# VH-VL binders against p38822r5to271: the designs that were tried, part 9

Target 1, 267 residues: p38822r5to271
Amino acid sequence: LSIGNEIKDSFKETHKWVQNNLKWLKDIEQFYRERAKLEKDYSERLSRLSAEYFNKKSSTSVPISVGDTPTTTPGSIEAAGVVAWNEILSQTDMISKDHDQLSTDFENHVANQLSGLFTKLDMTLSKINGFNNDMVNKKDNIYHELEKAKKDYDEACSTMEMARNRYTKASNDRNKKKLDEKEMEMNKCKNEYLIKINQANRTKDKYYFQDVPEVLDLLQDVNEAKTLFLNDLWLKAASVENDLGANVSKRLQAANSVVKQNKPSLN

## First folded at step 20 (VH-VL)

Design D3
Fold by ESMFold2, last read:
Structure D3 (fold): chain C 267 residues (1-267), chain A 127 residues (1-127), chain B 107 residues (1-107)
Amino acid sequence: as target 1 above (267 residues)
Amino acid sequence: QVQLVQSGAEVKKPGASVKVSCKASGYTFTYYAMNWVRQAPGQGLEWMGWINTHTGYPTYADDFKGRVTMTTDTSTSTAYMELRSLRSDDTAVYYCARDSWFGGSRKTPNYHGMDVWGQGTLVTVSS
Amino acid sequence: EIVMTQSPATLSVSPGERATLSCKASQSVSSNVVWYQQKPGQAPRLLIYGASTRATGIPARFSGSGSGTEFTLTISSLQSEDFAVYYCQQYNYWPYTFGQGTKLEIK
């Protein structure tokens, strides 16, 4: 294993880990969409229930009768208990609307924002993966060019040594010219090889001391953003549910006030 | 030379489907999400959705869920938007637009808008 | 969804003068607003992002300001090519939403 291979494997595992953590946002989103659906269904059923019982009361007629002394006109003699019951039904309908609002708030302020968070951070993660692939490919291409230059230089050295051996065995002008030609070719290959060595060393330093730390920092930024924004959305979810509780408490206090005015002597 | 080139104008009957293509060039296709935005005659811009071009995962605007499908072909750097069950009020110019979103919060750039737009594809729905 | 309301619907201004276009969000979008220009028969063009930062290649006569719910695009010393429709867009909340546009025309 080279040190470069170990770093490539570490990035892939870290990227997968962050990506899997982002996928958890989709489960949390679905939970709040299901909560919104439950609240919507409850709201609709509660509204229909209150309407059903209000219509039963409204459609029932009772013959007007009086005791020893009439105190009011027939149209105004409804029992105080009927007034209290109608208020309970009215407040029940208002509570149904409170749950409709909670359904809307879960959808708009929690679930949709989780969808947006996943969507944006998942795209960011995709681009970070692309950056890593580009820098690895650039580094690998430079190493490939270095290997080719090394091979070319080694071959030129072998060819020059063959020409040197021929000149040593038969020291004539033709063998000297051939040796000089092969030595020039070898020196050209040597220069190219030295250029590629320098290029590869600069690329290695940039990769390990600049590119890799930058990519890892970008992965950390994604994870930190996910955590902070998710915490804010959980607090928002709690806040909208607390608002429902406060509104329901106000509805019930209004109903209680009317019930407390229901005196036995008026029924 | 960054550009988005869309398929040509289409005429469709109500109830039909249309599939608009958007070919990207001059940049790495999978590095940027692709938006689809439409504009009815004389009207403003309406966001239809977004697709992650790397994963192929789409996110649709609520008004179009159930009728729209967004896809990509990374081998040709092309995004597609298909709108089904066409109605007369779907007559519009349909744009693809590259999204510039990148980042968490600390060391990454913020959003710079939809920075590259296709030329638009007129879809006419008539009986 | 966040509603972005632009005003006026149409603004008539003489060449060389200053134009101020308004965009109001239905709730705070921080500074997460983009402005686009659309000339007749063309696709929109990015002008401003982050409420106040000019995109690359946009002339200095275009400037943006605002935060929270109220945003403005100001165009100083209007040129003939500046008469177009302008759109704002928010990106603070998902999904993205656009304003209805302001048409800037020659007075």
Scores: ipSAE 0.695, ipTM 0.875, lowest interface PAE 1.3, mean pLDDT 87
Fold by OpenDDE, fold request of step 21:
Structure D3 (fold): chain C 267 residues (1-267), chain A 127 residues (1-127), chain B 107 residues (1-107)
Amino acid sequence: as target 1 above (267 residues)
Amino acid sequence: QVQLVQSGAEVKKPGASVKVSCKASGYTFTYYAMNWVRQAPGQGLEWMGWINTHTGYPTYADDFKGRVTMTTDTSTSTAYMELRSLRSDDTAVYYCARDSWFGGSRKTPNYHGMDVWGQGTLVTVSS
Amino acid sequence: EIVMTQSPATLSVSPGERATLSCKASQSVSSNVVWYQQKPGQAPRLLIYGASTRATGIPARFSGSGSGTEFTLTISSLQSEDFAVYYCQQYNYWPYTFGQGTKLEIK
């Protein structure tokens, strides 16, 4: 009885532990959702900023003088500077879009997947808990039946003893018949009790040596699955952010290429 | 017999809300998640979300977040789906479907399948 | 979200013939694909889960295959009751998404 209680407690604690670990996924999910919001906000603000300065440049018209000589005029130099500036702003706008994409990626490829993972594993955990409950209930029912059988046997023994005492006090055919009947009933109850004992023992053995370990293994599997999939999602999160970095680098390179062409004339 | 029985057809005005019920019988209600899927007339199936019938935790598709609420009553083995701020394009047959989900491990196959469906509830949104 | 694309939109086949329905995922969904059958005026019925496992009570003439991005539902010998709309669904990524369906009609 003591061992049974300890095992039950073990399951409950393990289940609770796994459940708490799954809840951790929600925290992680929230983290990436917040990151997504930051990226979105940054994207929007950057986009507005770039647009603002694009509009400002329109007020500064630098004429490009076309001459027969390849000499760069100051006006042309200024125009080249404006071109470079336009490219910088354009690439900045593109970078803003890249951040928007990262926001989307965090939501769709990380946060939503974390949410899904939680839900899936939570449901699995619920089913495992259900399985455990079924096993426990089955065991308990058998034990209740055993207790009932024991009580019935005890009562049958008592009634048989009473009949025996009556027969001892008055040895007649009637009392003999009653004794025989009660003895038969007692033996019937005894047999039933023995059957229930055997059944209870088998159930107990199965529960402790097969069922509980199996359920615990299932819990372990859930926990391991959580870890594996979480790792994948962390890697995915890093991947999409690296993509942003790569895109940003590309954008900056493009801008730099134009800036490098904005050279003062030696003339 | 395992079955899901849904509430009757609904006619709603735009902006209204509808709550569809799905009563389960013939199985342990809390051992299976409940999905909600809708189908517009002549269109395909659209997954709306599901709810853990044991814990009560719902998860919704993004398109429905903020407008849908899934709940369960374990005492009556009934799942509910409420859709708010109805619009014309919400006109559809709404299904509840039991999910035989089990798994989540890379080492074991994930078992998923909506193996039992309600008969569907037609929700008509019209002015 | 993952886009599931079914082809063809409509498939005309004679009774007794073999029908092959395709479902393509926009990215790998492993083997986490389900097939449903839906007849007019009825709720969908689960046919295949895990890409290749028949649901309980589903005739042997139905089979699913594929992994990654390409999936196929095959009906080896079409029966009169098999003419319906078939949907594939992925459950590898959240949210779950359905294909647009393939209508299997009698030729």
Scores: ipSAE 0.655, ipTM 0.869, lowest interface PAE 0.8, mean pLDDT 91
Fold by ESMFold2, fold request of step 21:
Structure D3 (fold): chain C 267 residues (1-267), chain A 127 residues (1-127), chain B 107 residues (1-107)
Amino acid sequence: as target 1 above (267 residues)
Amino acid sequence: QVQLVQSGAEVKKPGASVKVSCKASGYTFTYYAMNWVRQAPGQGLEWMGWINTHTGYPTYADDFKGRVTMTTDTSTSTAYMELRSLRSDDTAVYYCARDSWFGGSRKTPNYHGMDVWGQGTLVTVSS
Amino acid sequence: EIVMTQSPATLSVSPGERATLSCKASQSVSSNVVWYQQKPGQAPRLLIYGASTRATGIPARFSGSGSGTEFTLTISSLQSEDFAVYYCQQYNYWPYTFGQGTKLEIK
């Protein structure tokens, strides 16, 4: 059975439940914004580290061999090792950019979309609450009008009976005209009361069999939309992080291929 | 019938703030979110954010977070946008626009755009 | 953010002719595109939503099409009041973003 088949008291409970679940989206959003900040900070620090060691590398002198015996320049290192080290530093800088991309992807594809999901569904929930208030007020007004019509009819009946008693005690033209006038007033009130009974019956049927189920179904639709989109966003978050892992693996493979061909002799 | 009427043009110095009003009529104010959109002279439209008029909860565009405050007064059906720490590049026409979003349904359409716009408020920021 | 790129920046056409305005999204936005018209000195006016559905009171000469990343606004048999700037907006991703506009002017 759909949520819309439950009793009207269920609106308050269901609305609160949906509202709490939407509020929870803000916590999830904040987690991914904080995760994005961590990845951005790591990217920046790793990039600076790579740059610092590139700068150290730029001060390394090339060995000079003069005459019959080789001479090693202080601070020099083997040429093949320098090529491998440069590749490691270059791939490390590319890894820093991979983390920058993950930070951007968490922000744009996850956190911002969670913010939008909350924003749109929170407004939808507010409008559904307005619909519920309107339908309850309309129902209550119809019942109040019925009560008023019943009271008016009862009073008109009492007034007519007073006029009948006066005419019975003193049967003159004045008392007969008053009785006739009060009977006419009573009949007008009776007709209005019957109209209000029919209106209240139609309103009761509409409220319990149409309006309440419809509003509860709208609440269920909000929660279902939240769950579907949230699941998609969680899967997207996993996907962008998996892409980071794949890119990092490719960077390391590139560096390893250069390292593996580093021969122990000078070149 | 449905109208959004904004406050008049303003001239401000850099560093000041401005508060633009937007009075709604002809519809239930709390049933629709209110967007704020600006347009610099000769430029396109820039979304600044929106406010849930029922709860008073705003959502701001990133470029304006920290400088903008959006509020409502449901008793007068009026939305407000305040922009602080004004700069010369904040010179623009500022629009309020009613949002038609009603989400959670799978039926199309569930968004009919910003269907009602205010007349715009020119804010000029100069020394 | 999703970038909406409109082309051409300016389109010169004669009254009675057909105008075709393009809007391209940086990622698929499904059919979640709105078109607005802005006449000089006026606020934008809603034309099309859901990529292809005319808003209430919009003449039949306005039509929209497209899905995914490419969208088109077509104005058949241009009237003098149709010379304006046209903006597309996506609502598939948060935040809402607008294209930079296409100015439709008299040739």
Scores: ipSAE 0.694, ipTM 0.878, lowest interface PAE 1.3, mean pLDDT 88

Design D3
Fold by OpenDDE, fold request of step 21:
Structure D3 (fold): chain C 267 residues (1-267), chain A 127 residues (1-127), chain B 107 residues (1-107)
Amino acid sequence: as target 1 above (267 residues)
Amino acid sequence: QVQLVQSGAEVKKPGASVKVSCKASGYTFTYYAMNWVRQAPGQGLEWMGWINTHTGYPTYADDFKGRVTMTTDTSTSTAYMELRSLRSDDTAVYYCARDSWFGGSRKTPNYHGMDVWGQGTLVTVSS
Amino acid sequence: EIVMTQSPATLSVSPGERATLSCKASQSVSSNVVWYQQKPGQAPRLLIYGASTRATGIPARFSGSGSGTEFTLTISSLQSEDFAVYYCQQYNYWPYTFGQGTKLEIK
């Protein structure tokens, strides 16, 4: 009985531990949702800033050379500067969009997936707990039946002994018949009790040596799954952020290419 | 017999809310998550979300976040879905569907399937 | 979200013939695909889960195959009761997403 209680406690503790670990997924989810919000906010603000400066009217008039052989004029140089600036702003706006994409990626590819992972494992955990409860209930029911059978047998024994005593005091056919009947009933109850003992023993053995270990193994699987999928999502999070970095680099390179064309001297 | 029985058809005005019930019977209610899926007239199926019937934790599709609330009553084995701020495009048949989900490990097959469905609840949103 | 694309939109087949329905995912969903059958005025019915496992009570003429991004539902010999709309659904990523459906009609 003591060993049984320890095993039951082990399940409860392990279950609670796994449950707490799953809750940690929610915290991680929230973290990435908050990051997504930051990226979104940054994106929007950067976009507005870029637009603002795009809309600023240049106080500088830039002459345009037209013809088959346009020549670079001082105004053309200024124009080149304006072109470079426009490109920088344009690429900045694109960078803002890249941040928006990261926000979306954090939401869709990380946070939502964490949420899904949690719900999946949580449901699995719930089922495992249900399985355990079913096993416990089954065991308990068998033990209750055993107790009942024992009581019945004890009562039958007592009744039989009373009948025996009556027969001993008054040996007649009536009392003999009664004794025989009670003895038969006692034997019936005895057999039932023996059957229940065997059943209880089998159930107990199965529960402690097979069922509980299996359930614990399932709990372990849930925890391992959590770790494996969480690792994947962390890698995904890093990947999408690296993509942002790559995009930002690309945008800056594009801008730089135009800036490099902004020559300080006339060609 | 395992079955899900949903509440009757609803007619609502835009901006209103609707709460659909789904009564489960014939199985242990808390062993299966409950999904909600809707289908607009002549259209395909759209997953709205699901709820862990044991823990009560729901997960919603993004399109419905903020407007939908899924709940359960374990004592009556009933799942509820409330959709708020109804629009005309919310007109659809709404289904509850039991999820036979189990798994989560890469090493073991994941079991999923909406294996038992309610009969559906028509929600009509009209001015 | 993962986009599930079914083809063809409509498939006309004669009773007794083989029907092949396709479902493509926008990215790999492993084998986490289910197939549903829906008849007019009825709720969907689960046919296949795990891409290839028949649900309880589903006739052997229904079979699912595929992994990654390409999945197929096959009905080896069409029965009169098999004419319906079929949906694929992925459960590898959240949210769950359905294909647009394939209508299987009698030729």
Scores: ipSAE 0.569, ipTM 0.832, lowest interface PAE 1.1, mean pLDDT 91
Fold by OpenDDE, last read:
Structure D3 (fold): chain C 267 residues (1-267), chain A 127 residues (1-127), chain B 107 residues (1-107)
Amino acid sequence: as target 1 above (267 residues)
Amino acid sequence: QVQLVQSGAEVKKPGASVKVSCKASGYTFTYYAMNWVRQAPGQGLEWMGWINTHTGYPTYADDFKGRVTMTTDTSTSTAYMELRSLRSDDTAVYYCARDSWFGGSRKTPNYHGMDVWGQGTLVTVSS
Amino acid sequence: EIVMTQSPATLSVSPGERATLSCKASQSVSSNVVWYQQKPGQAPRLLIYGASTRATGIPARFSGSGSGTEFTLTISSLQSEDFAVYYCQQYNYWPYTFGQGTKLEIK
């Protein structure tokens, strides 16, 4: 009984530990959701800023194309400058979109996945807890039945002994009959007690050698899964942010290429 | 023997809220998560979220986050889904569905299946 | 979110013939795919889970296959009761997402 309680306590502690670890996923999720909000806000503000300055720009007949290299002629110096400025604004707008994408990526590829991971593992954990409870209850029930059977047997023995004593004091047919009845009852209780002993032993063995290890393994699996998937999501988070960096660099390079064509010597 | 029975059809105005119930029977309620799925008329299935019936912890799809609340009453083996700020496009049949989820590890297959469904609850949103 | 694309939108097949329904994921979802059957006016019915495992009570004529991004539901010999709409669902990524459905009609 003592060993059983210790094992039960161990499970509870382990379960609680795993549960707390899973809750950590929620905190991480919230972090990335907040980052997503920041990126979204930045994106929107940057987009508005770009639009504002696009509207403020002087009218030009020079076509603006992100992928095209403008031709600069000596008579088009001012136009060249405007083209460069337009390109800068265009690329800035694109950068705003890149930040918006990062926001989306944080939400969809990191935060949502963390949420899902938590929910899935939480449910699994709940099931594991249920399994454990069922096993414990089953074991406890058998032990209670055993105790009852033992008590019944003890009482039957006592009663039989009393009947025996009566028969010894007064040897008559009536007392003999009573003794026989009580002896029969005692034997019945004895058999029941033996059955319960066997059942209890089997249940105990199964619980300690099969069920408990299995449940603990399941808890371990949940914990390992948490770690593995969390690592993947951290890597994913870094990846999508690196993509932003790469995109920003690309945009700036595109702008720079146009700026470099705005030659002072053409004046 | 295992079944989910949902509450009756609802007619609501835009901006109102609706709460659909789903009563489970024939199995251990807290052993299975409960999903909510809706289907607009003539359209496909849309997953709304699910709730851990043991802990009561819900998880919602992004499209419904902020407008939906999933709850359970373990004493009555009943799941509830409340949808707020109803719009015309919320008109749909709403289903509760038991989830046989188990897994989470990359080493073992994840088992998911909504194996038991309610009969559905029609929610009509009209002005 | 993961997009599940089913094809064809409508499939016409004669009773007794083989039907093959496709479901494609926008990215790998491992084997975490479920198939449902829905008849008019009824709730969906679970057919296959884990891409290839038949649910309890599902006839042997139903089979699922595939992994990664390509999945298939096969009905070896169509029965009259099999004409319905079929949905695939992924549960590898959050949120769970359904395909748009394939309507299986009698030819």
Scores: ipSAE 0.639, ipTM 0.863, lowest interface PAE 0.9, mean pLDDT 91
Fold by OpenDDE, last read:
Structure D3 (fold): chain C 267 residues (1-267), chain A 127 residues (1-127), chain B 107 residues (1-107)
Amino acid sequence: as target 1 above (267 residues)
Amino acid sequence: QVQLVQSGAEVKKPGASVKVSCKASGYTFTYYAMNWVRQAPGQGLEWMGWINTHTGYPTYADDFKGRVTMTTDTSTSTAYMELRSLRSDDTAVYYCARDSWFGGSRKTPNYHGMDVWGQGTLVTVSS
Amino acid sequence: EIVMTQSPATLSVSPGERATLSCKASQSVSSNVVWYQQKPGQAPRLLIYGASTRATGIPARFSGSGSGTEFTLTISSLQSEDFAVYYCQQYNYWPYTFGQGTKLEIK
């Protein structure tokens, strides 16, 4: 019985451990939700900033040169500077949108998936727990029946002995019949008790050598699944952030290309 | 037999709340998650969320976050879905559906399917 | 969210003929797809889960196939009771999402 209790305790502990691990997923989820918020806030602020500066009036005078032969004039150079600045602001606005995308990606591809993962595994865990409870209950019921059968047998034995004693004290046909009846009852109870013993033993063996290990394996599977899927989500998180980096780089390159055309001297 | 029986049709005003019930019978209530799916007239199916009937932990679709609350009463094997701040576009038939979900591992097949559905509850939102 | 796109929107088939319904996912959903049948005025009925496994009580004429992004529901010999709307649904990603449905009607 000590082994049985130990195994039972093992399940409980393992279950609790897995449950705690799943709760950790929630923490991770919240982390990425917070990151998403930061990205969104940054996006909005950056966009607003870009717009503000687009609307800012420049004190720079940009004269227009006209003629049959295109020439670079000082005014043209100044215009080039303005063009470069506009491009920078435009690309900045695009970068703001890229951050918004990252926010969305964190929410949809990471946080929501973590939430889903938690829910799925939580449900699985619940089922496993249910299975375990059912097995335990089944076992317990069989043992209760065994105890009952034992009690019945004990009582039948006692009653038979009383009848025997009566017959010994007074050997008559009546007492003999009674003894025979009680002996039959005792044997009936004995047989029932034996049946219950066999049943209990089989149930016990199945529970400890098959059912419990299986349930523990299921718990292990849940834990492994958590790890595997979590890893995937971490990789995904990194991927979407790398995408931001790539986009930002692209935007900056575009801006730089225009800036490089802003020549300081007349050509 | 296994069945889900939902509460009757509801007519609500915009801004009101509705609470739909789903009573389960014929199976162990806590062994199956409960989904809620709605269907606007002439439209497709829309998943709203599901709830772990054992732990009571719900998960909602983003479109319904903040407006929906899913709960269960294990003593009566009943699931509830409350939708608040009703709009005209919330007019739909709302279904509860048992989820036979099991798994979550890459090594084992995931068993999923809403295998038992309630009869649906029509919620009409009109001014 | 994952977009499930079903095609065609309407499929006209004669009784006894083969019907093939398509469902495409916006990204790979492995084999985590289910199919439902819905008749007018009724709740949906589960047909297939795990892309290819028939639910309990579903006739053998219904079969599902596919993995990744392409999925197919096939009815080998269409019966009169099979005319309905069919929905695919993915459960690989959160949230669960349905296709827009394919209406199977009598030709």
Scores: ipSAE 0.598, ipTM 0.843, lowest interface PAE 1.0, mean pLDDT 91

